VHH binders against Nucleolar MIF4G domain-containing protein 1 (NOM1). Designs and how they scored, part 28

Target 1, 198 residues: Nucleolar MIF4G domain-containing protein 1 (NOM1), of Homo sapiens (Human) (q5c9z4r362to559)
Amino acid sequence: KKHVKGLLNRLSEPNMASISGQLEELYMAHSRKDMNDTLTSALMGACVTASAMPSRLMMEHVLLVSILHHTVGIEVGAHFLEAVVRKFDAIYKYGSEGKECDNLFTVIAHLYNFHVVQSLLIFDILKKLIGTFTEKDIELILLMLKNVGFSLRKDDALSLKELITEAQTKASGAGSEFQDQTRIRFMLETMLALKNND
Key: E = the ipSAE of ESMFold2; O = the ipSAE of OpenDDE; V2 = 0.75 times the mean of E and O plus 0.25 times the DockQ between their complexes.

## First folded at step 20 (VHH; framework vhh_gefurulimab)

Design d4 (from f4 with F27L I108V; at its last look DockQ between E and O 0.87; V2 from the best seeds 0.00; counts 0 for: SAP .678 > .668)
Fold by OpenDDE, look of step 20:
Structure d4 (fold): chain B 198 residues (1-198), chain A 119 residues (1-119)
Amino acid sequence: as target 1 above (198 residues)
Amino acid sequence: EVQLVESGGGLVKPGGSLRLSCAASGLTFSRYTMAWFRQAPGKEREFVSAITYSGSTTYADSVEGRFTISRDNAKNSLYLQMNSLRAEDTAVYYCARGIIYLRDAFDVWGQGTLVTVSS
């Protein structure tokens, strides 16, 4: 456990290969279950913080997951994803004053960018947020689109189109629930720009 | 219970064609990536082709240009059109369901259908 945490603490782009190699050796020396639990716990501790995690550092951590997902086995990414989604669900339901939710969302975005998860997951999440359509939901939608919008357009333009339609419908019904409509407009503009490849 | 049942296998001469089908049940078929794998005698199972939930397709180099994967969501069916068959295509062909939300991962398999290419 300490060893894994130590490796993550030293994680950077230049030493990614070395660290991933060392982790692979640990997977060979220990049970996959134990390693998955240990690694996931360490990653969650590193990535899910009350403050916004630096973008570069977040990318490096998720990239490491992707590498191990492809070299060690799919259970690595699957186990981590499950933990991320579970934590997100918990935080989203009960609320958080910190940036934990944003960090988790960013993790999911990068899991998609690094080919661990499919676009279907992203669309399902976005649809869910559009369904509830709170101010926080709009913020998270924008965060996701900022990170993966172009890729979503490329992978599944049809789903994006449907998502936009649903968002527009929700926006048209949004009234007193929002003090400021600026962010809703910005979200729709962002979606439309992606759709039209602007 | 999720089930995958392959059909369409048989004996065919080199250069011939064959169409495999996979009938899926017990799942929301349209949400899943589906794939074909094959296993020749004495060899490991190998990837043949996949089609995502959105219709994107991939092929192994050995079958590219000869095989075509397709799906009919209304019929919960996966297909593999095999043209220009070769002796090395002889194998048991398996239908597989992708793990939802994960890329390049599969968790449900059919029993397979035998394809024999011989003179």
Scores: ipSAE 0.842, ipTM 0.912, lowest interface PAE 0.5, mean pLDDT 95
Fold by ESMFold2, look of step 20:
Structure d4 (fold): chain B 198 residues (1-198), chain A 119 residues (1-119)
Amino acid sequence: as target 1 above (198 residues)
Amino acid sequence: EVQLVESGGGLVKPGGSLRLSCAASGLTFSRYTMAWFRQAPGKEREFVSAITYSGSTTYADSVEGRFTISRDNAKNSLYLQMNSLRAEDTAVYYCARGIIYLRDAFDVWGQGTLVTVSS
């Protein structure tokens, strides 16, 4: 049944255990595939909007995914992640007005911080953004590093160092393509701060 | 289809050593976390060791200092060097492949290789 949207509409930190418990009961009463399709669709509708979302609300929705991923099964996180990545690729390739891309990027950061996904996903995304190196890419790199930079260094400092080197090389070659070099300098300063804060 | 085939199991005396191998059929072996699990008769399957795509390793407390996990990405192979073997290490050992991008999740399993530690 599709009362999943009603449960998500009421979600908050104080009722997280109650809402997750009710969702676990629904998983026992229905097929895993149907529940995963329904839950993912409802979460994407709640979290992927053109407007900026309250940070705490988005975090709570992603925390719910992490809870169910660990209590119901890894297929919960896997199904949600696939939808998020597919949506991000579509929005990134074809563009969108508003904050959908930033919201999806924040969802991915929370999935990492809540131990649903590995750092490999974050590094793959960041390497792609460094490769194309547009002004929007720089904004997205900064958004991700703000949310997960410390955790990335703790998980895989060598890969982070290599990423920073790639970014420095790309920045040194990209001067005339930008009207404002300030964001490039800020990105490099942010990366160096992460490298230096052992 | 990814397949994992373990080998190298056998009978070893306490205090001895044994090296397990796991051959993986896959073109992108290097991007996956790989792990060893084991299951003794009458017990649940338990984690032994894992090695990430970047080479970071973890070990169960019961084997740390005695077992060493390694990988050879050029040969699509995973290894477990087992030293100072004890009777309690007797089990069927399984190779497992992690689901890409997911943490602590494994979707491909080998058939297992038996390790017996006795006099």
Scores: ipSAE 0.470, ipTM 0.737, lowest interface PAE 1.5, mean pLDDT 84
ESMFold2 (binder alone), look of step 20: mean pLDDT 87; pTM 0.875

Design d5 (from f4 with F27R A35G E64K; at its last read DockQ between E and O 0.91; V2 from the best seeds 0.74)
Fold by OpenDDE, fold request of step 23:
Structure d5 (fold): chain B 198 residues (1-198), chain A 119 residues (1-119)
Amino acid sequence: as target 1 above (198 residues)
Amino acid sequence: EVQLVESGGGLVKPGGSLRLSCAASGRTFSRYTMGWFRQAPGKEREFVSAITYSGSTTYADSVKGRFTISRDNAKNSLYLQMNSLRAEDTAVYYCARGIIYLRDAFDIWGQGTLVTVSS
């Protein structure tokens, strides 16, 4: 556990290959289950913090997951994803004043960007947030779209269109409950801009 | 438990065509990536083609331009149209369902259907 944490603490773009190689060796020397637990725990500790994680550092951590996902096995990414989703559900339900949710969403975005997860996951998450449609949800939607919006448009234009329709419907109803609708408008504009961009 | 059942295999001459079908059980077929794999005698199972939930398709280089993967979500069915068949296409073809939300990962397999290309 300490060894894995140490590797992650030294993680950078220049040493990505070295660190991924060392982790692969650990996977060869230990049970995959134990390694998955250890690695996931270490990654969660590093990526899911009360403060916003630096963008570059976040990308590096998720890239590492992607690399191991493709070199060691799909269980690496799957296990990590499960932990991320579970943590998000827990935090989302009870509320957090920190940036944990933002960090988790960023992780998911990059898991998509680095070809670990499909766009279906992103759309399902976004649909869920549109369903609840709180101020926090709007911000999370915007965060996700900022990170993966163009890719979503390319991968699944139809789902994006449907998502926009749902968002518009929610905005027309629940939007009146918001004191400030500026962010809702911005979200819709952002979605429409993505849709209309070929 | 989800089951996949392949059909349509058989003997065909080189240059001929064959259409494979895969019937999937369950109610969430439309949410999964589906794929075709094949295994020739003495060789490892290899990827042939896949179609995502959104309809995006991928093909192995060896079958590009000859094979076409498609799906009918209303029928919970996956298809593989194989044209210009070659002797090297001889194999047991397997239908596979992807792991939801994960890319390029499959965990449910059919029993396979034999395709033999011979003069």
Scores: ipSAE 0.862, ipTM 0.922, lowest interface PAE 0.4, mean pLDDT 95
Fold by ESMFold2, look of step 20:
Structure d5 (fold): chain B 198 residues (1-198), chain A 119 residues (1-119)
Amino acid sequence: as target 1 above (198 residues)
Amino acid sequence: EVQLVESGGGLVKPGGSLRLSCAASGRTFSRYTMGWFRQAPGKEREFVSAITYSGSTTYADSVKGRFTISRDNAKNSLYLQMNSLRAEDTAVYYCARGIIYLRDAFDIWGQGTLVTVSS
């Protein structure tokens, strides 16, 4: 565990190949279950915290997952994704403090951008947020669209258009219940820009 | 328990055609990426083609232009139309189901159907 944590603490773009290579060797020398448990635990502990993580450092940690997912095996990405989904369910049910939810969404966005996960995950999450349509949900929708909106349109423009329609319907029904509708209008404007490729 | 059952394999002459089918059990078939793989004698199992939940397709270079993957979500079925078959296409062909949400990752496999291309 401490060896994996040490490698993650040194991670940067210039040494990505060296660190990924050392982790690949550890995967060859130890059980994949033990390595996946250790790596996932260390990454979740580093990336999904109440404190903000520098954007580039977060990206580098998720890029490492993508590299190992493709070089070691799909179990790397599958194991990490399971932890991410469980953490999302916990945060959604029990709430969170600080930046945990924002960090989690950024991790998910990077997993998508680095081709570990399909757009279906992003759409399922966004549809859930649109279904509950709270002010926090709107902020999280905007965070995700900032990170992956263009990629979603490229991958599945039809599903994106359907998502936008659902959001517009919810906004129409919920507009009278919100004290400040500025974030709702901004969300709709952002979605319209994505639909129109602006 | 999800099961994948392939059919449509057989003996065919070079230049011929076959259509493989894969019947999937269970619900939510439409949410999964589905794929075809093959294993020739003495070779590792190799990718042939995949089709995503949204209908996007990919093909191995060795089969591009000759093979066509398709799906019928209402029938929980996956298909592979194989045209212009060659001796090197001889293999056991496997239907595979992707791990939900993961790209290019498969965890459920059928038992396979043998395709033999021989004069």
Scores: ipSAE 0.530, ipTM 0.770, lowest interface PAE 1.4, mean pLDDT 85
ESMFold2 (binder alone), look of step 20: mean pLDDT 85; pTM 0.866
OpenDDE, look of step 20: ipSAE 0.797; ipTM 0.892
ESMFold2, fold request of step 23: ipSAE 0.491, 0.507, 0.488; ipTM 0.757, 0.764, 0.753
ESMFold2 (binder alone), fold request of step 23: mean pLDDT 85, 85, 85; pTM 0.869, 0.868, 0.869
OpenDDE, fold request of step 23: ipSAE 0.861, 0.857; ipTM 0.922, 0.920
ESMFold2, last read: ipSAE 0.483, 0.509, 0.483; ipTM 0.750, 0.767, 0.755
ESMFold2 (binder alone), last read: mean pLDDT 85, 85, 85; pTM 0.868, 0.868, 0.865
OpenDDE, last read: ipSAE 0.858, 0.859, 0.860; ipTM 0.921, 0.921, 0.921

Design d6 (from f4 with A35G E64K I100T; at its last look DockQ between E and O 0.01; V2 from the best seeds 0.00; counts 0 for: pae O 10.0 > 2, placed apart)
Fold by ESMFold2, look of step 20:
Structure d6 (fold): chain B 198 residues (1-198), chain A 119 residues (1-119)
Amino acid sequence: as target 1 above (198 residues)
Amino acid sequence: EVQLVESGGGLVKPGGSLRLSCAASGFTFSRYTMGWFRQAPGKEREFVSAITYSGSTTYADSVKGRFTISRDNAKNSLYLQMNSLRAEDTAVYYCARGITYLRDAFDIWGQGTLVTVSS
């Protein structure tokens, strides 16, 4: 446990190959399940905090997951994804004013960009947020689109267009419930730019 | 019950063509990446081709330009058109389903269909 946390605390782009190699060696020396439990727990502890994590470090930690997913086995990414989704559901359902929800959303975006997960997961999440359409949901939609919007269009432009239509419909019906329409307008503007490849 | 059933294998002469089919049931076919793998006698199972839920395709280098993967979501079917067949294409061909949300990871397999390329 403490050895894995030590490796993650030292993680950076220059030492990525060394850290991933040492983790691969640990996977050979220990049960796959124990290693997945330990690695996921350490990564969640490092990445999912109430405080900000430098954007670069967050990306590097998720990149490590992608590397091990491809070099050790798909169970690495699957185990980590399950933990991320469970944590996100818990935090989203019960609320948090810290950065935990934003950090989890960013982790999911990086998992997609690093080819661990498919765009279908992103669309499922975005559809849920559009369905509930709260002020927090709008900010989370914007955060996701900022990180993956271009890639989503390239992967599945039709689903993106359908998502935009659903968002436009929801926005027209919910406008009077919001104290400030600027973020809704910005969300729609962002979506239209993605649809038109601007 | 999730099932994948391959068909269309057989004996064909070098240079010939075959079309493999995979009938899928027990799951929402259109939401999954699907793939073809093959295993020759005495060898490890190897990747042949995959098609994502959104229609993007990939191919092993050894089959590019000769094989074409496709899917028909209305019929819950996956296909592999195999042209310009060679003796080294002889193998049992397996249909595979991708793991939910994961890229390039497969967890459900069919029983396979034998393709023999021989004169």
Scores: ipSAE 0.415, ipTM 0.702, lowest interface PAE 1.9, mean pLDDT 85
Fold by OpenDDE, look of step 20:
Order: structure tokens, then C-alpha cells, then sequence
Structure d6 (fold): chain B 198 residues (1-198), chain A 119 residues (1-119)
């Protein structure tokens, strides 16, 4: 556990290969279950904080997950994703805890960017947020689109179109629920821009 | 090739005005959000203003009421009218293409143009 945490603390792009190699050795020396638990715990501790995690660091951590996902096995990424989703669900239900939700969403976005998860998951998440359609949901939708919007357009333009239609429908009925309609407008504009551009 | 080229920077006295321009090429300009950022020596790059493809605008608090962002889609150009300039406005100003109005959601950047406000 201490060893894994130490490796993550030293994680950077230049030493990514070395660190991933060392983690692979640990996976060979220990049970995959124990390693998944340990690694996930360490990653959650590093990535899910009350303050916004620096973008570069976040990308490096998720890239590491991607590497291990592809070298050790898909269970590495799956286990981490499960923890992320569970944590998000808990935080979402019981209120905001600083930037934890944002960090979790950024993790998910990068898991998609690094091919650990498919576009279907992202669309499902976005549809869910459009369904509830709160101020926080709008913020999170925008955050996701910032990180993966073009990729989503490229991977599944049809699903994006459907998502936009759903968002427009929700927006049309939500006028009295929002103090400021600006963010809704910006969200829709963002989505439309993604739809109309490569 | 996607490209943004800023112009219009220079030396101006406090209280003066300056108009920056950004020429865009290599993409359908009218379909994108565009923005201005600035970076002072020894400081982090900061958001200044953005304008969506539909013309909606947003400004940093520090420039509200003094700066005006605009665009000419026919000319593939973005503008920043800066009035009542202050010493603290001294910075390299960057044009950027964005996905949304979010300050960190911009993907293409120009090389910047220097604005110096000094007596």
C-alpha cells in the first residue's frame, strides 16, 4: 500500500513507463484483487479531493490506469471505474463536497479519452444528468463536454444529436426552475457547436 | 491548418484605448466560441472574455464595463475593444477557439500580442 502510494506520488509523464512497469511487477507478485483494491484506493485518494486536481496530474493518473488496463487486464480499469461511479453517486445524492464531483467527472472523461470506457457510458451519464437537470447537472454536463465533446461527436454523432434533442426538451420546460438561464443557453450552444463541427 | 493570429497590441497610456484583432483560418469560424485571454509577466494566463457563435458574451470581472468582445463572421475575425486601460491590463493577449464559454475549454491559441499600459 505504501509502495503504491509512493509510486503515484512520483508519477509524471517522463517516468510513466517506469512506474507502470513497477506496478505490473506488483501485480505479478500479489493477487489481482488485492492490487486492484490497493491501487484504486490510492488513486481515489489522489484524484478525488475537495480541491480541483491539476489537469496534467489528473491526466497522468488516468493514463496510468489506461496503461494497466491494457497491460495487466481490463479488470484494473473496471475496478477503478466502479469506485469512481459509486463515489460520485454517493456525493451526488448527499450534496456537494467541494470539487470532488468535478474531479470524478474529469476522471470519467479521461477514462473515455484513454479508451478504458466507451462512448456509451458517457452518453448514459449525460442523459441521466439531463433527466434531473439541476444547476449542478448543467455544470457537470458542460464539464464533460469540455473534456470529451469532440470525441463524442466523432465516435457517435447520432447519439449526440439525440442527446441535444433531449436537452432542448428539458430546457424548454425548466424556465421557472433556474434563476439564470445563461448556463442552459451556453450548454445548448455548446452541444450544437459540437454537433455541427468536426 | 487551423490558425489564429492576433494583432493590434502596442504601447498605450493609462486611460487610453486599444482594439485587438484576431484573424482565424482553417475552420468554420462562425460555428465556434471564441475568446480572449491574457498573461502578464510572472502571472498565470487568465480569462478575459468570450463570445459564442450566437453572439452571447461573457467577461472577467476585472474588465467588465471597459472591454467589449465582438466578432465578424464574414471576415473570420474576433475583436477586443479595450477602453479605460490600466497598468494592470499590461499583458500578452491571446486569441483562442473554444468549445464552450468555460475558461479552460479552449483548444486553439494564437501566438499573442503584447499590450503595454504605461505613463
Amino acid sequence: as target 1 above (198 residues)
Amino acid sequence: EVQLVESGGGLVKPGGSLRLSCAASGFTFSRYTMGWFRQAPGKEREFVSAITYSGSTTYADSVKGRFTISRDNAKNSLYLQMNSLRAEDTAVYYCARGITYLRDAFDIWGQGTLVTVSS
Scores: ipSAE 0.007, ipTM 0.275, lowest interface PAE 10.0, mean pLDDT 90
ESMFold2 (binder alone), look of step 20: mean pLDDT 88; pTM 0.894

## First folded at step 21 (VHH; framework vhh_gefurulimab)

Design i1 (from d3 with T33I; at its last look DockQ between E and O 0.79; V2 from the best seeds 0.54)
Fold by ESMFold2, look of step 21:
Structure i1 (fold): chain B 198 residues (1-198), chain A 119 residues (1-119)
Amino acid sequence: as target 1 above (198 residues)
Amino acid sequence: EVQLVESGGGLVKPGGSLRLSCAASGRTFSRYIMAWFRQAPGKEREFVSAITYSGSTTYADSVEGRFTISRDNAKNSLYLQMNSLRAEDTAVYYCARGIIYLRDAFDIWGQGTLVTVSS
């Protein structure tokens, strides 16, 4: 564990190939289960603390997962994804005052942008947020669209159109339930701009 | 538990057409990416075409414009319409199911159906 943490603490764009290569060697020398458990635990500890990691460093850690997912095996990405989704669901349901929820959401966005996960995951999450339609949900939707909206349009314009329709329906029914309609309008404008490729 | 069974292969002359089918068992076909791959004798298995849960399609350059992938989620079936067949299309064709949420990762494969293009 301490060796994996040491490699992750030194991770940067210039040394990505060296560190990924060393991790690949560890995967060949040790149990795949033990390596997946160790790597995922170390990455979660580094990425999800409230403010411990700069935005670029978080991206680099997720990029490492993408590299190993493709060089070592798909179980690397699958194991990490499962941990991320479980942690996000728990934090989303039980709340947190730190940046943990936003950080986990951003990790999911990076997994998508680095070609580990399909757009279906992103759309399933967005549909859930639209279904509950709280002020927190609106802000999380906007965060995700900022990070992956263009890619979602390219991957599946039909699913994006369905999402917009659901959002419009919820917005029309939510008028008296919200104190401030500005963020709802901005969300809808953002979605429409993405649909129209603006 | 999901199994994939291909059918529709056979002998056809150059320029001819065939339609391959893949029957999937199990309750959840509609949320998966489905794909066709092929393997010619002595060659590596190669990508042919894929179709997403929503119907979006992708083709290898060598088959684009000649092959059409489609799916029928109500029948749990995947299809490959192959037109303008050439000798280099001779291969065993495999149906594959993508792993949910993972990109370009396939966990279930059929046993294949042979397509021979020969005069």
Scores: ipSAE 0.404, ipTM 0.707, lowest interface PAE 1.8, mean pLDDT 83
Fold by OpenDDE, look of step 21:
Structure i1 (fold): chain B 198 residues (1-198), chain A 119 residues (1-119)
Amino acid sequence: as target 1 above (198 residues)
Amino acid sequence: EVQLVESGGGLVKPGGSLRLSCAASGRTFSRYIMAWFRQAPGKEREFVSAITYSGSTTYADSVEGRFTISRDNAKNSLYLQMNSLRAEDTAVYYCARGIIYLRDAFDIWGQGTLVTVSS
């Protein structure tokens, strides 16, 4: 555990190969279960903080997960994803005063960017947020679109179109619930821009 | 329990064509990536083709341009159209279902169907 945490603390783009190699050796020397638990715990501790994690550092951590997912086995990414989703569900339901939710969303976005998860997960998450359609939901939708919007358009234009339709429907009925509709408009404009971008 | 059942295998001459089918049980077929794998005698199982829930396809280099993967979500069916078959295509072909939300991960497999390409 201490060793894994130490490796993550030194994680950077130049030493990614070295660190991933060392983690692979640990996977060979220990049980997959123990390593998955240890690594996931360390990653969650590093990435899911009350303050916004720097984007570069977040990308490096998720990239490491992707590398290990593809070199060690799918259980690495699967185990981490499960933890991320579980944590997100908990925070989303009960609320958070910090940036934990934002960090989790960014993690998911990069898991998609680095080919650990498929676009279906992103769309399901976005649909869920559109369903509840709160100010925080809109913020999170925008965060996700900022990180993966173009990729979603390329991967599944049809699903994006359907998502936009659903968002428009919700927006049309939300006039009395929002004091300021500027964020809603910005979200819709962002979605439409993605849709219309080849 | 979700089950996959392949069919359509058989004996075919080089240059011939064959169409494989895979029937999937369950109610959420459309949400899963589906794939074909094959295992030749004395060789390891290898990836052949995959199709995403949105219809995007990928192929192994060895079958690119000759094989076509498709799906019918209404029928919970996966297909593999194999054209210009070669002797080296002889193998047991397996249908596989991807793990939801994960890329390049499969956890449900059919029993396989034998394809023999021989003159």
Scores: ipSAE 0.517, ipTM 0.791, lowest interface PAE 0.6, mean pLDDT 94
ESMFold2 (binder alone), look of step 21: mean pLDDT 84; pTM 0.858

Design i2 (from d1 with T52D; at its last look DockQ between E and O 0.80; V2 from the best seeds 0.70)
Fold by OpenDDE, look of step 21:
Structure i2 (fold): chain B 198 residues (1-198), chain A 119 residues (1-119)
Amino acid sequence: as target 1 above (198 residues)
Amino acid sequence: EVQLVESGGGLVKPGGSLRLSCAASGFTFSRYTMAWFRQAPGKEREFVSAIDYSGSTTYADSVEGRFTISRDNAKNSLYLQMNSLRAEDTAVYYCARGIIYLRDAFDVWGQGTLVTVSS
């Protein structure tokens, strides 16, 4: 556990190959279950913080997960994803004072960018947020689109189109619930821009 | 109960064609990536082709340009059109269900259907 944490603390782009190799050796020397638990715990501790994690550092951590997912086995990414989703559900449901939710969302975005998860997950999450359609939901939608919008358009234009329709419908009925509609408009404009950018 | 049942295997001459089918049941078919694998005698199971929920397809290099994977969500069916068959394509072909949300991961398998390419 201490060793894994030490490796993550030194994680950088130039060190990625060396660190991933060392982690692979640990997977060979220990049980998969123990390593998954240890690695996931360490990653969650590093990525899910009260403050916004630096973008580059977040990308490096998720890239490492992707590498191990493809070299060690699918259980690596699956186990981490499960932890991320579970934590997100808990925080989203009960609330948090910090940037934990944003960090978790960014993790999911990069899991998609680095080919661990499918676009289906992103669309399901976005649909869920559109369903509840709160100010926080709009912020998270925008965060996700910022990180993966173009990729979503490329991978599944039809689902994006349907998502936009749903968002427009919700927006049309939300006039009395929002004091400021600027963010709603910005979200819709962002979605439409993605749709039309082919 | 989640189930995959392959059909369409048989004996075919080199250069011939064959169409495999996989009937899926027990889950929301349209949400899952589906794939074909094959296992030749004395060899390991290998990836052949996959089609994700959105219809995006991938192929092994050995079958690219000869095989076509497709799906009919209304019929909960997966297909593999195999053209220009070769002796080395002889194998038991398996239908597989992807793990939802994950890429390149499969957890449900059919019983397989035998394809024999021989003169």
Scores: ipSAE 0.828, ipTM 0.905, lowest interface PAE 0.5, mean pLDDT 95
Fold by ESMFold2, look of step 21:
Structure i2 (fold): chain B 198 residues (1-198), chain A 119 residues (1-119)
Amino acid sequence: as target 1 above (198 residues)
Amino acid sequence: EVQLVESGGGLVKPGGSLRLSCAASGFTFSRYTMAWFRQAPGKEREFVSAIDYSGSTTYADSVEGRFTISRDNAKNSLYLQMNSLRAEDTAVYYCARGIIYLRDAFDVWGQGTLVTVSS
């Protein structure tokens, strides 16, 4: 357990192969359930915190999940994803302090970019945010599009177009409720640029 | 209960065609990736084709151009049209349901339907 946390604490791009190999060895030496519980708990604790996490460090931790998902087995990604989804539901229902939500969104973006999850997850999340359409929701939509927008267009341009239409409708009908229309306009411009490959 | 039931297998001569069906029940079919796998005697189960929630399809290199996967979400049914069949296509064919949101991961399997391609 402390060994898994130690490996994660020293994770970096140069030592990724060494650390993933050591984790693969631990998976062969211990119960699959114990390893999944331990790894997921350590990763969530390291990545989903109230403070902002450096982008490269976050990417490296999620890349490790992608590597193990493909080398050890799908249960690695499935177990981690289940924890991520439960955390998202909790944050969405009860709110969060600081940067927990931003960090969680970055984890989800990387899971998608590293081919652990399908675009359906991203679209479900974005549609939910468009439905509630708060100031925080707009910022989270922009954060997600910054990280995965190109990949979304590549994978499912039709769903992206539908999403943009939903956002345009929501912005038109709810625009008078916002104090600052500039962020809504920027969101719409960002979405249209993604659709048009700008 | 969640169930996948394959049908349409049988004996066919090389160059022939078969259409496999998979009836799904107990879950919201349209939101899941669905796939066909096959297992020849003495071999490991191998991927054949998949179709995701958006209708996007993928195929194993060995079947691309000959097999066509499709789905009918209104009937909760998955299909595999197999053309230009070869002896090496002989296998038990399994319908599989993807784990929601995950790529290339499957958690529900049918019991399979046997396809024999023989002279």
Scores: ipSAE 0.515, ipTM 0.778, lowest interface PAE 1.5, mean pLDDT 86
ESMFold2 (binder alone), look of step 21: mean pLDDT 91; pTM 0.920

